# VH-VL binders against p57417, part 14

Target 1, 135 residues: p57417
Amino acid sequence: MNNLIDTIKKIENILYSLERILKQECHNLLKSKTSNEEILELIKRKKILFKKLIILSQDRLCLEKEYNIFPPYESNNKLNNYWKKIINTCLILRKLNLKNKIIMNKKFYLNQRFLELSSSYKKSVTYNLDGNLEI

## First folded at step 4 (VH-VL)

Design a51 (framework fv_regdanvimab)
Fold by ESMFold2-Fast, scan of step 4:
Structure a51 (fold): chain C 135 residues (1-135), chain A 122 residues (1-122), chain B 110 residues (1-110)
Amino acid sequence: as target 1 above (135 residues)
Amino acid sequence: QITLKESGPTLVKPTQTLTLTCSFSGFSLSTYGVGVGWIRQPPGKALEWLALIYWDDDKYHTTSLKTRLTISKDTSKNQVVLTMTNMDPVDTATYYCAHSPYSSGWYYFDYWGQGTTVTVSS
Amino acid sequence: ELVLTQPPSVSAAPGQKVTISCSGSSSNIGNNYVSWYQQLPGTAPKLLIYDNNKRPSGIPDRFSGSKSGTSATLGITGLQTGDEADYYCGTWDSSLRAVVFGGGTELTVL
């Protein structure tokens, strides 16, 4: 059983690392300026963590079959408690990811409007990376 | 260019502790996804994996030797250290350290050190 | 005992083809990616194949890998004397949570 418990703990740690990356992404999306290097690094880190999560999840599935125990692990209080934490963290990550996607879409819209205004009109307005109008 | 080199004692007495250092260049263990592993090979025998450490300090050890093995990293020195307690003549082998990347899979070794031979005898 | 089974030896003449098998179980080859390593006498192992069938830069296309179910195969075509070496398969075992290697196959080109 220790192998399953350890694998679940490793999964939890990866999810916490993903939470930190998503929060950093949100912070950078709200900045007035963000470097290309910073954006690329966060994307790279996020992809690596997802790949690690997939492998750990494959280990979890294999060990579940071996020990004949499955989520939500109702027969084992310790595993059940870890699983509840994992589910709660996944819900938080889903909300953070959706929030970041909305911010990105809003910025894209504003940037397109700026490009249209700069090419069509003489009066220029500036939009910062936070999506706020600067006059 | 990725290079790794093993260092440590070539002769060890039974019951002593072996400490091996892997010194590397061309990559950093601060880089996401990167790991370094240790593999040994007794004379004329197959490869046997011992331990693996990743950038995030995530560690794995072969179950049969887990109580005897520790693996640690010093990212600033570009070093990974393997310690094995209670050495026995059957632990006589060439010890390799190797770089572990990722792609679709994980846990494979693309660049290896030249190996260091450790003999356990009195 | 080894978790992955390889034939102890294989041989063929120059220019011929050879295949080396690696047999495992659902917790290792059946669940994870397979790598292959070449070890020339007196040298460290060299990665030949990763992710079941991918070659690192510098590995000629004479070397190929495949995986089906719980078994993997290394194929070598156009055999050369320089291919004489020990060949090892390797993978992750999800149950043991360990890297496992096959027992090795000695290739002789005569």
Scores: ipSAE 0.750, ipTM 0.867, lowest interface PAE 0.9, mean pLDDT 89

Design a52 (framework fv_regdanvimab)
Fold by ESMFold2-Fast, scan of step 4:
Structure a52 (fold): chain C 135 residues (1-135), chain A 122 residues (1-122), chain B 110 residues (1-110)
Amino acid sequence: as target 1 above (135 residues)
Amino acid sequence: QITLKESGPTLVKPTQTLTLTCSFSGFSLSTYGVGVGWIRQPPGKALEWLALIYWDDDKYHTTSLKTRLTISKDTSKNQVVLTMTNMDPVDTATYYCAHSPYDYWGYYFDYWGQGTTVTVSS
Amino acid sequence: ELVLTQPPSVSAAPGQKVTISCSGSSSNIGNNYVSWYQQLPGTAPKLLIYDNNKRPSGIPDRFSGSKSGTSATLGITGLQTGDEADYYCGTWDSSLRAVVFGGGTELTVL
């Protein structure tokens, strides 16, 4: 049983790390001038944490089958308490992720809009240069 | 450009504690998804995994030796240290440290140190 | 004893093909991905295969890996004398929460 308890604790820790990254992502997304490299770094870190969560989840499923005990682990008070914490943290992460997706979508829309306007303006400038100067 | 090198005593007396240091370059343990493991090989025998530490200080130890093993990292020095208590002649082996990228499809070691031979005798 | 079982030795002539098996259980090979290592005499191991069938840069395609159920296989075609080495399979055991290696297979090319 100790292996399952330890695996659950590691899962909880990864979820807390994801919470920290999602909060940092939100902070960076709300800045008026954030570098693309900072956003890409956070995305890379999130992917790595998801990979670790997948491996730990595989371990959890294997150990659950071995010990014949499954979420919400009603028969084991200690595991049940950890599971409740995990579920609560997952709900928080879902809210944070949704919030960040909304912010990212708004920024993407604004960037697309700006690209369209910038392209139109540059075309106009090029036309005027062709009219006044032929360098 | 990833390189690792083991250092420590080559001769240890029974009951003493062994301390080995893995010094590396070409990567940092502050980088997400990076780990370093220790593997040993007694003369003429198979590879035996001992311990693993990751960037987030998450640690794993082989069950049979867990109470004797400690693994720690010093990220600023680019070092990982393995400590093994109560050495016995059967612990005579070549000890390797190796780089382990975090891959959700498996655990593997893509770059290995040259190994350091530790002999346990009176 | 060992969690992963390999034949202790295999042999073949230059230019021939060999396969090396690695047998485990549902908690290791059955649940996780397999890697293979080559150890030339007097040297540290070298990664040949990871994620069941992928080669690192610099590993020729005459080395291949496969997995079926709780067993994995390393295939070597076009054998060369320089392939004489010990070969080890490795994987993660989800129950032990440990990296496990096979007992090793000594390949001789005569």
Scores: ipSAE 0.628, ipTM 0.816, lowest interface PAE 1.7, mean pLDDT 87

Design a53 (framework fv_regdanvimab)
Fold by ESMFold2-Fast, scan of step 4:
Structure a53 (fold): chain C 135 residues (1-135), chain A 122 residues (1-122), chain B 110 residues (1-110)
Amino acid sequence: as target 1 above (135 residues)
Amino acid sequence: QITLKESGPTLVKPTQTLTLTCSFSGFSLSTYGVGVGWIRQPPGKALEWLALIYWDDDKYHTTSLKTRLTISKDTSKNQVVLTMTNMDPVDTATYYCAHRLYDSEGYAFDIWGQGTTVTVSS
Amino acid sequence: ELVLTQPPSVSAAPGQKVTISCSGSSSNIGNNYVSWYQQLPGTAPKLLIYDNNKRPSGIPDRFSGSKSGTSATLGITGLQTGDEADYYCGTWDSSLRAYVFGGGTELTVL
């Protein structure tokens, strides 16, 4: 049983790490100018945490089968309490991820609109080397 | 670029505690996705994994030796330490430390130290 | 006690192809990525294959890996005398929460 409890605690810790990364991502997205390197580093860290979460989830599933106990772990108060925290954290992560996606989509839409405006812009006048307008 | 080297006593008496240090360069245990593991190999026998520690201080130990094993890291010194209590002649082996890559590009023990031989005898 | 089974030995002539099997269960090979390690006599193991079928930089394409269900296979084509070594499969076991190695296969090039 201790192995399942330990695995659940590790899952909770990974979810808290993801929350921190998503909040950092939000902060960077809200800046008027952001480093591409910072964004790439956060994406890399998110991928690492998701990879770890997958492995831990496989551990959890195998241990659940072995001990014949399953979420929400109603027969074990300690596991049930951890699971409630995990579910709550997942809901928070979902909201943060959606918020960040909305911000990214809004920025992409604005960039596309500026590109459209730029591509439709026609210079009706030219300047010569003397700084004078030529038609 | 990544290198690891094991150090510790070459001879240990039965019932004593073994302490092995893995000193490394070319990476930091503060880097996301990085870990260090310990593996041993008795003379003429197969590889046996012992313990693993990750950048986030997440630890694992083989179940058969769990009560005897402790793994810890000193990120500032670029060191990982393994201790194993109550040594027995059957624990005679070459002990390796290895870099564990646990990131978006791979998942492996990709770089190994040269190993240090520990003999347990009276 | 081993949870991953390999043949204890395999042999072939230079230029031939050889395959080494690794058999496990759903909690290890079935759920997780498989790595292969080469150990030349008197040396530390060297990673040959990771993530079931990927080669690290510097490993020739004569070495390949595959996984199907609860079994994995290491393939070596164009066998060379320098390939004489012990070969180990390894993976994470989700039930044991431990990294596990196979018993090793001694490759002899005749």
Scores: ipSAE 0.745, ipTM 0.867, lowest interface PAE 1.0, mean pLDDT 87

Design a54 (framework fv_regdanvimab)
Fold by ESMFold2-Fast, scan of step 4:
Structure a54 (fold): chain C 135 residues (1-135), chain A 122 residues (1-122), chain B 110 residues (1-110)
Amino acid sequence: as target 1 above (135 residues)
Amino acid sequence: QITLKESGPTLVKPTQTLTLTCSFSGFSLSTYGVGVGWIRQPPGKALEWLALIYWDDDKYHTTSLKTRLTISKDTSKNQVVLTMTNMDPVDTATYYCAHSPYDSEGYAFDIWGQGTTVTVSS
Amino acid sequence: ELVLTQPPSVSAAPGQKVTISCSGSSSNIGNNYVSWYQQLPGTAPKLLIYDNNKRPSGIPDRFSGSKSGTSATLGITGLQTGDEADYYCGTWDSSLRAYVFGGGTELTVL
């Protein structure tokens, strides 16, 4: 049983690391100027954490079969409490990821709108200039 | 270029504690995904994994020796230390440390130290 | 503890092909990626194959790996005398939460 509890704790720690990375991603997205290298580094770190989660999840699945106990681990109060904490952390990560996606989409939208408005403004200015030159 | 080198006593008496240091260059234990493991090989026998430590201080030890083994890292010195208590003649072996790359999908030890031979006798 | 089983020895003539098997269970080979290591006499092991079938830089394509179910295989073609070595499979065991090695296979080239 201790092996499953330890594995669950390791999973929890990786999820906390993901939370830190997502918060750093948010911070970088809110900066007026960020380097591509900083963004790529965060992406690399997320990939590594996901690889670790996969390995830990395989350990968890194997130990669950061995001990004949499964999420939400209702028959074991300690594991049930850890699992609830993991689910809550996953919900937080989902919200952070969505927030970051919205920020990225908003930046893309604003850039696109600026380009569209810039193009429209140039046409308007050119038209008015031509009108005055005729007089 | 990644290099690792084991250091420690070559002769240990029964019941003593063994401390081995793995000194490395070409990578940092602060790098995400990096791990360093310890493996031993008794004369003429198979490789036996002992312990593993990751960048995030996550640790694993072989179950049969768990109560005897401690693994720790000093990121600033580029070192990983393995301690094994209550040495016995059966623990006579060549001890290796090895790097685990972050680009693999599973565990692999891609670069190994040359090994240090530890003899346990009176 | 024997967790991964390899034949103790294999042999073939120069230029021929050999395969070395590694048999495990669902908690190790069946569930995780397999690596292969070459150990020349008196030297440290060298990674030969990782992630079941990938070669590190500098490993010739004469060496190949594969995995099926709970077994893995190392293939060596175009055998050379320099290939005489001990070969070990290795993988993570999810139940033990430990890295495990096979017992090793001694390759002799006649």
Scores: ipSAE 0.726, ipTM 0.862, lowest interface PAE 1.2, mean pLDDT 88

Design a55 (framework fv_regdanvimab)
Fold by ESMFold2-Fast, scan of step 4:
Structure a55 (fold): chain C 135 residues (1-135), chain A 122 residues (1-122), chain B 110 residues (1-110)
Amino acid sequence: as target 1 above (135 residues)
Amino acid sequence: QITLKESGPTLVKPTQTLTLTCSFSGFSLSDYGVGVGWIRQPPGKALEWLALIYWDDDKYHTTSLKTRLTISKDTSKNQVVLTMTNMDPVDTATYYCAHSPYDSEGYYFDYWGQGTTVTVSS
Amino acid sequence: ELVLTQPPSVSAAPGQKVTISCSGSSSNIGNNYVSWYQQLPGTAPKLLIYDNNKRPSGIPDRFSGSKSGTSATLGITGLQTGDEADYYCGTWDSRLRAVVFGGGTELTVL
């Protein structure tokens, strides 16, 4: 049973690391200017943690079958308590991820509009110059 | 370039504790996702994984030797230390440390130290 | 306990193709990525294949990997005398929570 408990603790740790990264992502998204390196590093870290989480999830599923015990682990108070913490953390992560997506979509929409406007302006300038079709 | 080198005693008496140090360059154990593992190989036999430690101090040990093994890191020194208690002649082997990359979807070792041979005899 | 099974030896002539098998179970090869290592006599192992079928920088395309179900294979084409070595498969075992290696295959180039 200790192997399953240890695996659950490792999952909890990875989720806390993801929470810290999502909070940092939120902070960076709210800045007026963010470096490309900062953005790429957070993306890299999230990818790494998701890969580790997949491995740990496979470990959990395998050990659950071995010990014939499954979430929410009603028959084991220690596992049940860790699982409740995990579920709570997942809800926090979902909320943070959604918030960050909303901010990103808003920024993306504004950037897209300005790119479109800039392109339209260049074509208008070119069209209105007698004898000039493209700049 | 990533390089690793094992160091420690080459001769150990039965019941003693073995301490091996892996010193490395070209990466840091503060690098997100990176790990270092220990693998041994008795003369003429297969590779046997012993332990693994990651950047976040997450650790794994082979089940058969778990009570005998300790793995730790000193990030500032670029070192990983393996300790194995109650040595027996059957533990005679070449011991390797190896780098586990940051982007692994499974656990694999892309760069290995040269190995250090440990003989256990009275 | 041998968790991954490899043939103890394989042989082929220079220029030929050889395939080395690695058989496991659902808790290891079936669920996780496979790597392959080459060990020349008296040297440390060298990574040949990772993530089932990817080659590290510097590994020639003569070496290839594949995985199907609970088995993996290492393919070597255009065999050279310098390919004589022991070959090991490796993966993560979710039940044991351990890196596991095959027993090794000795390749002889006749």
Scores: ipSAE 0.743, ipTM 0.867, lowest interface PAE 1.1, mean pLDDT 88

Design a56 (framework fv_regdanvimab)
Fold by ESMFold2-Fast, scan of step 4:
Structure a56 (fold): chain C 135 residues (1-135), chain A 122 residues (1-122), chain B 110 residues (1-110)
Amino acid sequence: as target 1 above (135 residues)
Amino acid sequence: QITLKESGPTLVKPTQTLTLTCSFSGFSLSDYGVGVGWIRQPPGKALEWLALIYWDDDKYHTTSLKTRLTISKDTSKNQVVLTMTNMDPVDTATYYCAHSPYDSEGYYFDYWGQGTTVTVSS
Amino acid sequence: ELVLTQPPSVSAAPGQKVTISCSGSSSNIGYNYVSWYQQLPGTAPKLLIYDNNKRPSGIPDRFSGSKSGTSATLGITGLQTGDEADYYCGTWDSSLRAYVFGGGTELTVL
């Protein structure tokens, strides 16, 4: 069980990192002096975090099958509490991403990157929440 | 140019603790998406992965040795340190550190150090 | 015990083709990407293939990789004496949460 708990904690940490990047992206997009290089660096960092989230999600799914325990992990109080934190963070990330998507869509040089990342984020969220997310 | 080099004692007595340092250049562990792993190879045997640490201080250790293994980084010195407690003659091996990027679909090791040989003997 | 199984040895003549298999399970090769490493005698391993079938710069197209189900294959065409080495497959195991290597295959040319 400790392997699944550790994997869930790692997923939570990646989601918090994504939250920080999305907030920084929003701040930079609203600044008149922000360089193109700064915005592109944040996009690259988001891409890396999404890749890590996918691998961690594969670990989670594998361990769930092995231990025969699944979200929301009602039989294990620790896992259930972590899962509630993850769900809450995912809702925050969805709103932040949509806000930034609207702002970034006005920048002609980042339009393609914005669309690609939004698609990647939706896929990641779906896998992380075991496909039970409607939004 | 990415380069890595292992350093540490070449001879360790049974029950002692081994400390190996990986020093590198051409990248920093403050760089997003970068990690460093440790792999060992006993004489005439297969490669065995030991541990991995990433830029975000995320760590993994092989299950069979996890109670004996500690991996840590010093980003300012461009170093990763592996510590293994309670050494036994079966731990005699060449120890490698290697660069692991997050720039593709899966985990892999693209640049390796030359390896350092550790013999566990009385 | 090894999680990934390779034949212990393979041999062929110069100019011939050889394939090296790597067999695993659903927790490793089944849904994770496979890499291949070449280890010349007395040297550190060198990355040959990553992401199932991609070559790093400097690796000739005589080396190829593929994956099907829970198995992966390294192909070497136009064998040269300089290809004599140990070859290892490697991938992530999601159940163990560990990187795993195959047992290695010794390639002899002539």
Scores: ipSAE 0.719, ipTM 0.849, lowest interface PAE 1.0, mean pLDDT 87

Design a57 (framework fv_regdanvimab)
Fold by ESMFold2-Fast, scan of step 4:
Structure a57 (fold): chain C 135 residues (1-135), chain A 122 residues (1-122), chain B 110 residues (1-110)
Amino acid sequence: as target 1 above (135 residues)
Amino acid sequence: QITLKESGPTLVKPTQTLTLTCSFSGFSLSTYGVGVGWIRQPPGKALEWLALIYWDDDKYHTTSLKTRLTISKDTSKNQVVLTMTNMDPVDTATYYCAHSPYDSYGYYFDYWGQGTTVTVSS
Amino acid sequence: ELVLTQPPSVSAAPGQKVTISCSGSSKNIGNNYVSWYQQLPGTAPKLLIYDNNKRPSGIPDRFSGSKSGTSATLGITGLQTGDEADYYCGTWDSSLRAVVFGGGTELTVL
């Protein structure tokens, strides 16, 4: 049983780390001075945490079968309380992820527009050796 | 380039505590997903995993020895320390520390130290 | 105690092909990725295969891995005398919450 409790606690900790990353992602996306490199690093960290969560989830499923106890763990008040916290945190994470996805999509659109405008401007506006505008 | 090196006593008396240090370079244990493990190998026998520590201070220990094992890290010094209490002659082995990469946290070890031999005798 | 089972030894002639099996259960190989290690006499283990079938940089394509159900296999083609070593499989055990290794297979090239 202690192995299942320990696994649940590790899952909770990973979810808190994901919340921290999603909040950092939001902060960076809202900055006027934004680095694409910083955003990519946060996405990489998110993927790493999801991989850890997958392994912990496999451990949880395996231990649940061995101990014959399953979410929401109604027969064990301690596990039930941890599970309620996990569900609540997952709902928060889903909301944060959707918010960040919306912001990121808007930024992608704006960046594409900027790129298009910059490309068009350079292509259409040139000064020749005579100092005249050449289009 | 990732390198690891084990250090500690080569001779330990029965009932004493063993302390081994893994010093590394080429990576940081502050890097997301990265871990360091300890594996031992008695003379002529198989590899036996002992413990793992990750960037987030998450820890695992082999079930048969977990009451005897402590693993800790000092991220600023690029070191991981393993302690094992109540040493017995059957604990005589070569002890390795090894790097667990960010893309596979705990399933494999891509770089290993050279190993340090620990003999337990009176 | 060994959780993963390997044959204790295997032998073949230079240029031949050998395979080394590793058998586990649903809690380890069945759920998780398998790695393989080569240990030359007097040296530390060296990673040969990770994620069931991937090779690290510097490992020749003579070495291959595969996994089916609760078993994994290491294949070595074009066997060379320098391949004489002990070979270990490894994976994560979801029940033990531990890295587990096979008992090792001694490869002799005769």
Scores: ipSAE 0.753, ipTM 0.875, lowest interface PAE 0.9, mean pLDDT 88

Design a58 (framework fv_regdanvimab)
Fold by ESMFold2-Fast, scan of step 4:
Structure a58 (fold): chain C 135 residues (1-135), chain A 122 residues (1-122), chain B 110 residues (1-110)
Amino acid sequence: as target 1 above (135 residues)
Amino acid sequence: QITLKESGPTLVKPTQTLTLTCSFSGFSLSTYGVGVGWIRQPPGKALEWLALIYWDDDKYHTTSLKTRLTISKDTSKNQVVLTMTNMDPVDTATYYCARIPYDSEGYYFDYWGQGTTVTVSS
Amino acid sequence: ELVLTQPPSVSAAPGQKVTISCSGSSSNIGNNYVSWYQQLPGTAPKLLIYDNNKRPSGIPDRFSGSKSGTSATLGITGLQTGDEADYYCGTWDSSLRAVVFGGGTELTVL
């Protein structure tokens, strides 16, 4: 049983690390002068944590089959309590991820709009130069 | 360039504790996803994984030796230390440390130390 | 018993091709990525293949890997005398929560 408990605890730790990254991502997205390198680094870290989570989830599934015990682990108070924490953390992560996607989409839209305005201004200047005489 | 090097005693008496240090350069264990593991190979036998440690201090040990093994890291010194208690002549082997890269999909070792031979004899 | 099974030896002549098998189960090869290592006599192992079929920089394309179900294979074409070595497969076992290696295959080029 200790192997399953240890695996569940490792899953919890990865989820807490994801929460930290998502909060840092939110903080960076809300700043007007954010480095693209900082955003890319957080994305890379999230991918690494997701890869670890996949491996841990496979470990969990194998150990559940071995011990014949499954979520929400009602027969084991310790595992049940860890699982409740995991579920609660997942709900928090889903909310944070959605919030960050909304912020990112809004920033992307605003940036596209600004680029379109800049492009339009450039075309207007070029056309005006072509259309107008010196006097 | 990435390099790893094992150091420690080459001769150990039965019942003593073995302490091996892996010193590395060209990467840091502060990097997300990076790990270092220990593997041993008795003379003429197969590779046997012992333990690993990740950037976040997450650890694994082979079940058959778990009670005898500890693995720790000192990120500031670029070192990983393995200790193994209650040494026996059957623990005579070449001991390797090796890196798990940050971008790995699975558990594999991309750079290995040269190995250090440990003989357990009275 | 070994968790991953390899043939103890394989042999072929220079210029020929060989395959080395590695057989496991659903808890290891079936669920996880496979790597292969070459060990020349008296040296440390060297990574040949990672993530089932990828080569590190510097490994010639004569070396290839594949995985199907609970088995993996290492392919070596255009055999050279310098390929004489022990070859090990490796993967993660989800039930053991351990890195596992095969027993090794001795390749002789005659």
Scores: ipSAE 0.767, ipTM 0.877, lowest interface PAE 1.0, mean pLDDT 88

Design a6 (framework fv_regdanvimab)
Fold by ESMFold2-Fast, scan of step 4:
Structure a6 (fold): chain C 135 residues (1-135), chain A 122 residues (1-122), chain B 110 residues (1-110)
Amino acid sequence: as target 1 above (135 residues)
Amino acid sequence: QITLKESGPTLVKPTQTLTLTCSFSGFSLSTYGVGVGWIRQPPGKALEWLALIYWDDDKYHTTSLKTRLTISKDTSKNQVVLTMTNMDPVDTATYYCAHSPYDSEGYYFDYWGQGTTVTVSS
Amino acid sequence: ELVLTQPPSVSAAPGQKVTISCSGSSSNIGNNYVSWYQQLPGTAPKLLIYDNNKRPSGIPDRFSGSKSGTSATLGITGLQTGDEADYYCGTWDSKLRAGVFGGGTELTVL
């Protein structure tokens, strides 16, 4: 059983590391003139953490089968408590990831609007000829 | 260019503790996804996996030797240390340290040290 | 007992083709990617294949890997005398939470 408990703790730690990375990503998305190097580094770190999480999850699944115990681990109080923390952390991570995607989408929209303003002649020609907005 | 080198005593008496140091260059254990492992090979025998430590201080040990093995890192010195207690003549082997990246799908060692031979004899 | 099983030896003449098998279980090869290592006499092992079938820079395409179910295979074509070495498969074992190596295969080129 100690092996499964240890694996669950390792999973929890990886999820906390992902939370830190997602918060750093949010901070960088809110900055103007963010370094490409900094963004690339965060992307690399996220990929590495996900790969480690996959291997730990495979370890968890094998140990669950061996000990015949499965989430939410109701027969083991310690495992059940760790699992509740993991589920709650995953929900936080989903919210942070969605928030970051929304910020990225807003930046994309603003950049498109700026490009359209910079190219106002072309936009007005398209609108007047076709009677449709193409943005 | 990644290089690793093992160092430690070449002769150990039965019941003593072995301490081996892996010194490396070309990478840092502060880098995400980086690990360093220890593998040994008795004369004429197969490779035997011993232990592994990752950038985040996450540690693994082979189950058969877990109570005898300790792995630690000193990130600032670019070193990983393996300690093995209660040495026995069957522990006579060449000991290797090796670099393990987390930049692909699976687990592997891409660069190995030259190995250091440890003889356990009275 | 070995967790991964390899034939103890294989042999062939220069220019021929050989395959080396590595048999495991669902907790190791079945769940995880396989690597292969070449060990020339008196030297440290050298990575030949990682992620089942990928070659690091500098490894010729005469070396190939594959995996099916709980077994993996190393293929060597156009054998050269310099290929004479011990070959080891390796992977992660999810049940043991440890790396594991096969027992090794001695390749003799005659």
Scores: ipSAE 0.757, ipTM 0.882, lowest interface PAE 1.1, mean pLDDT 89

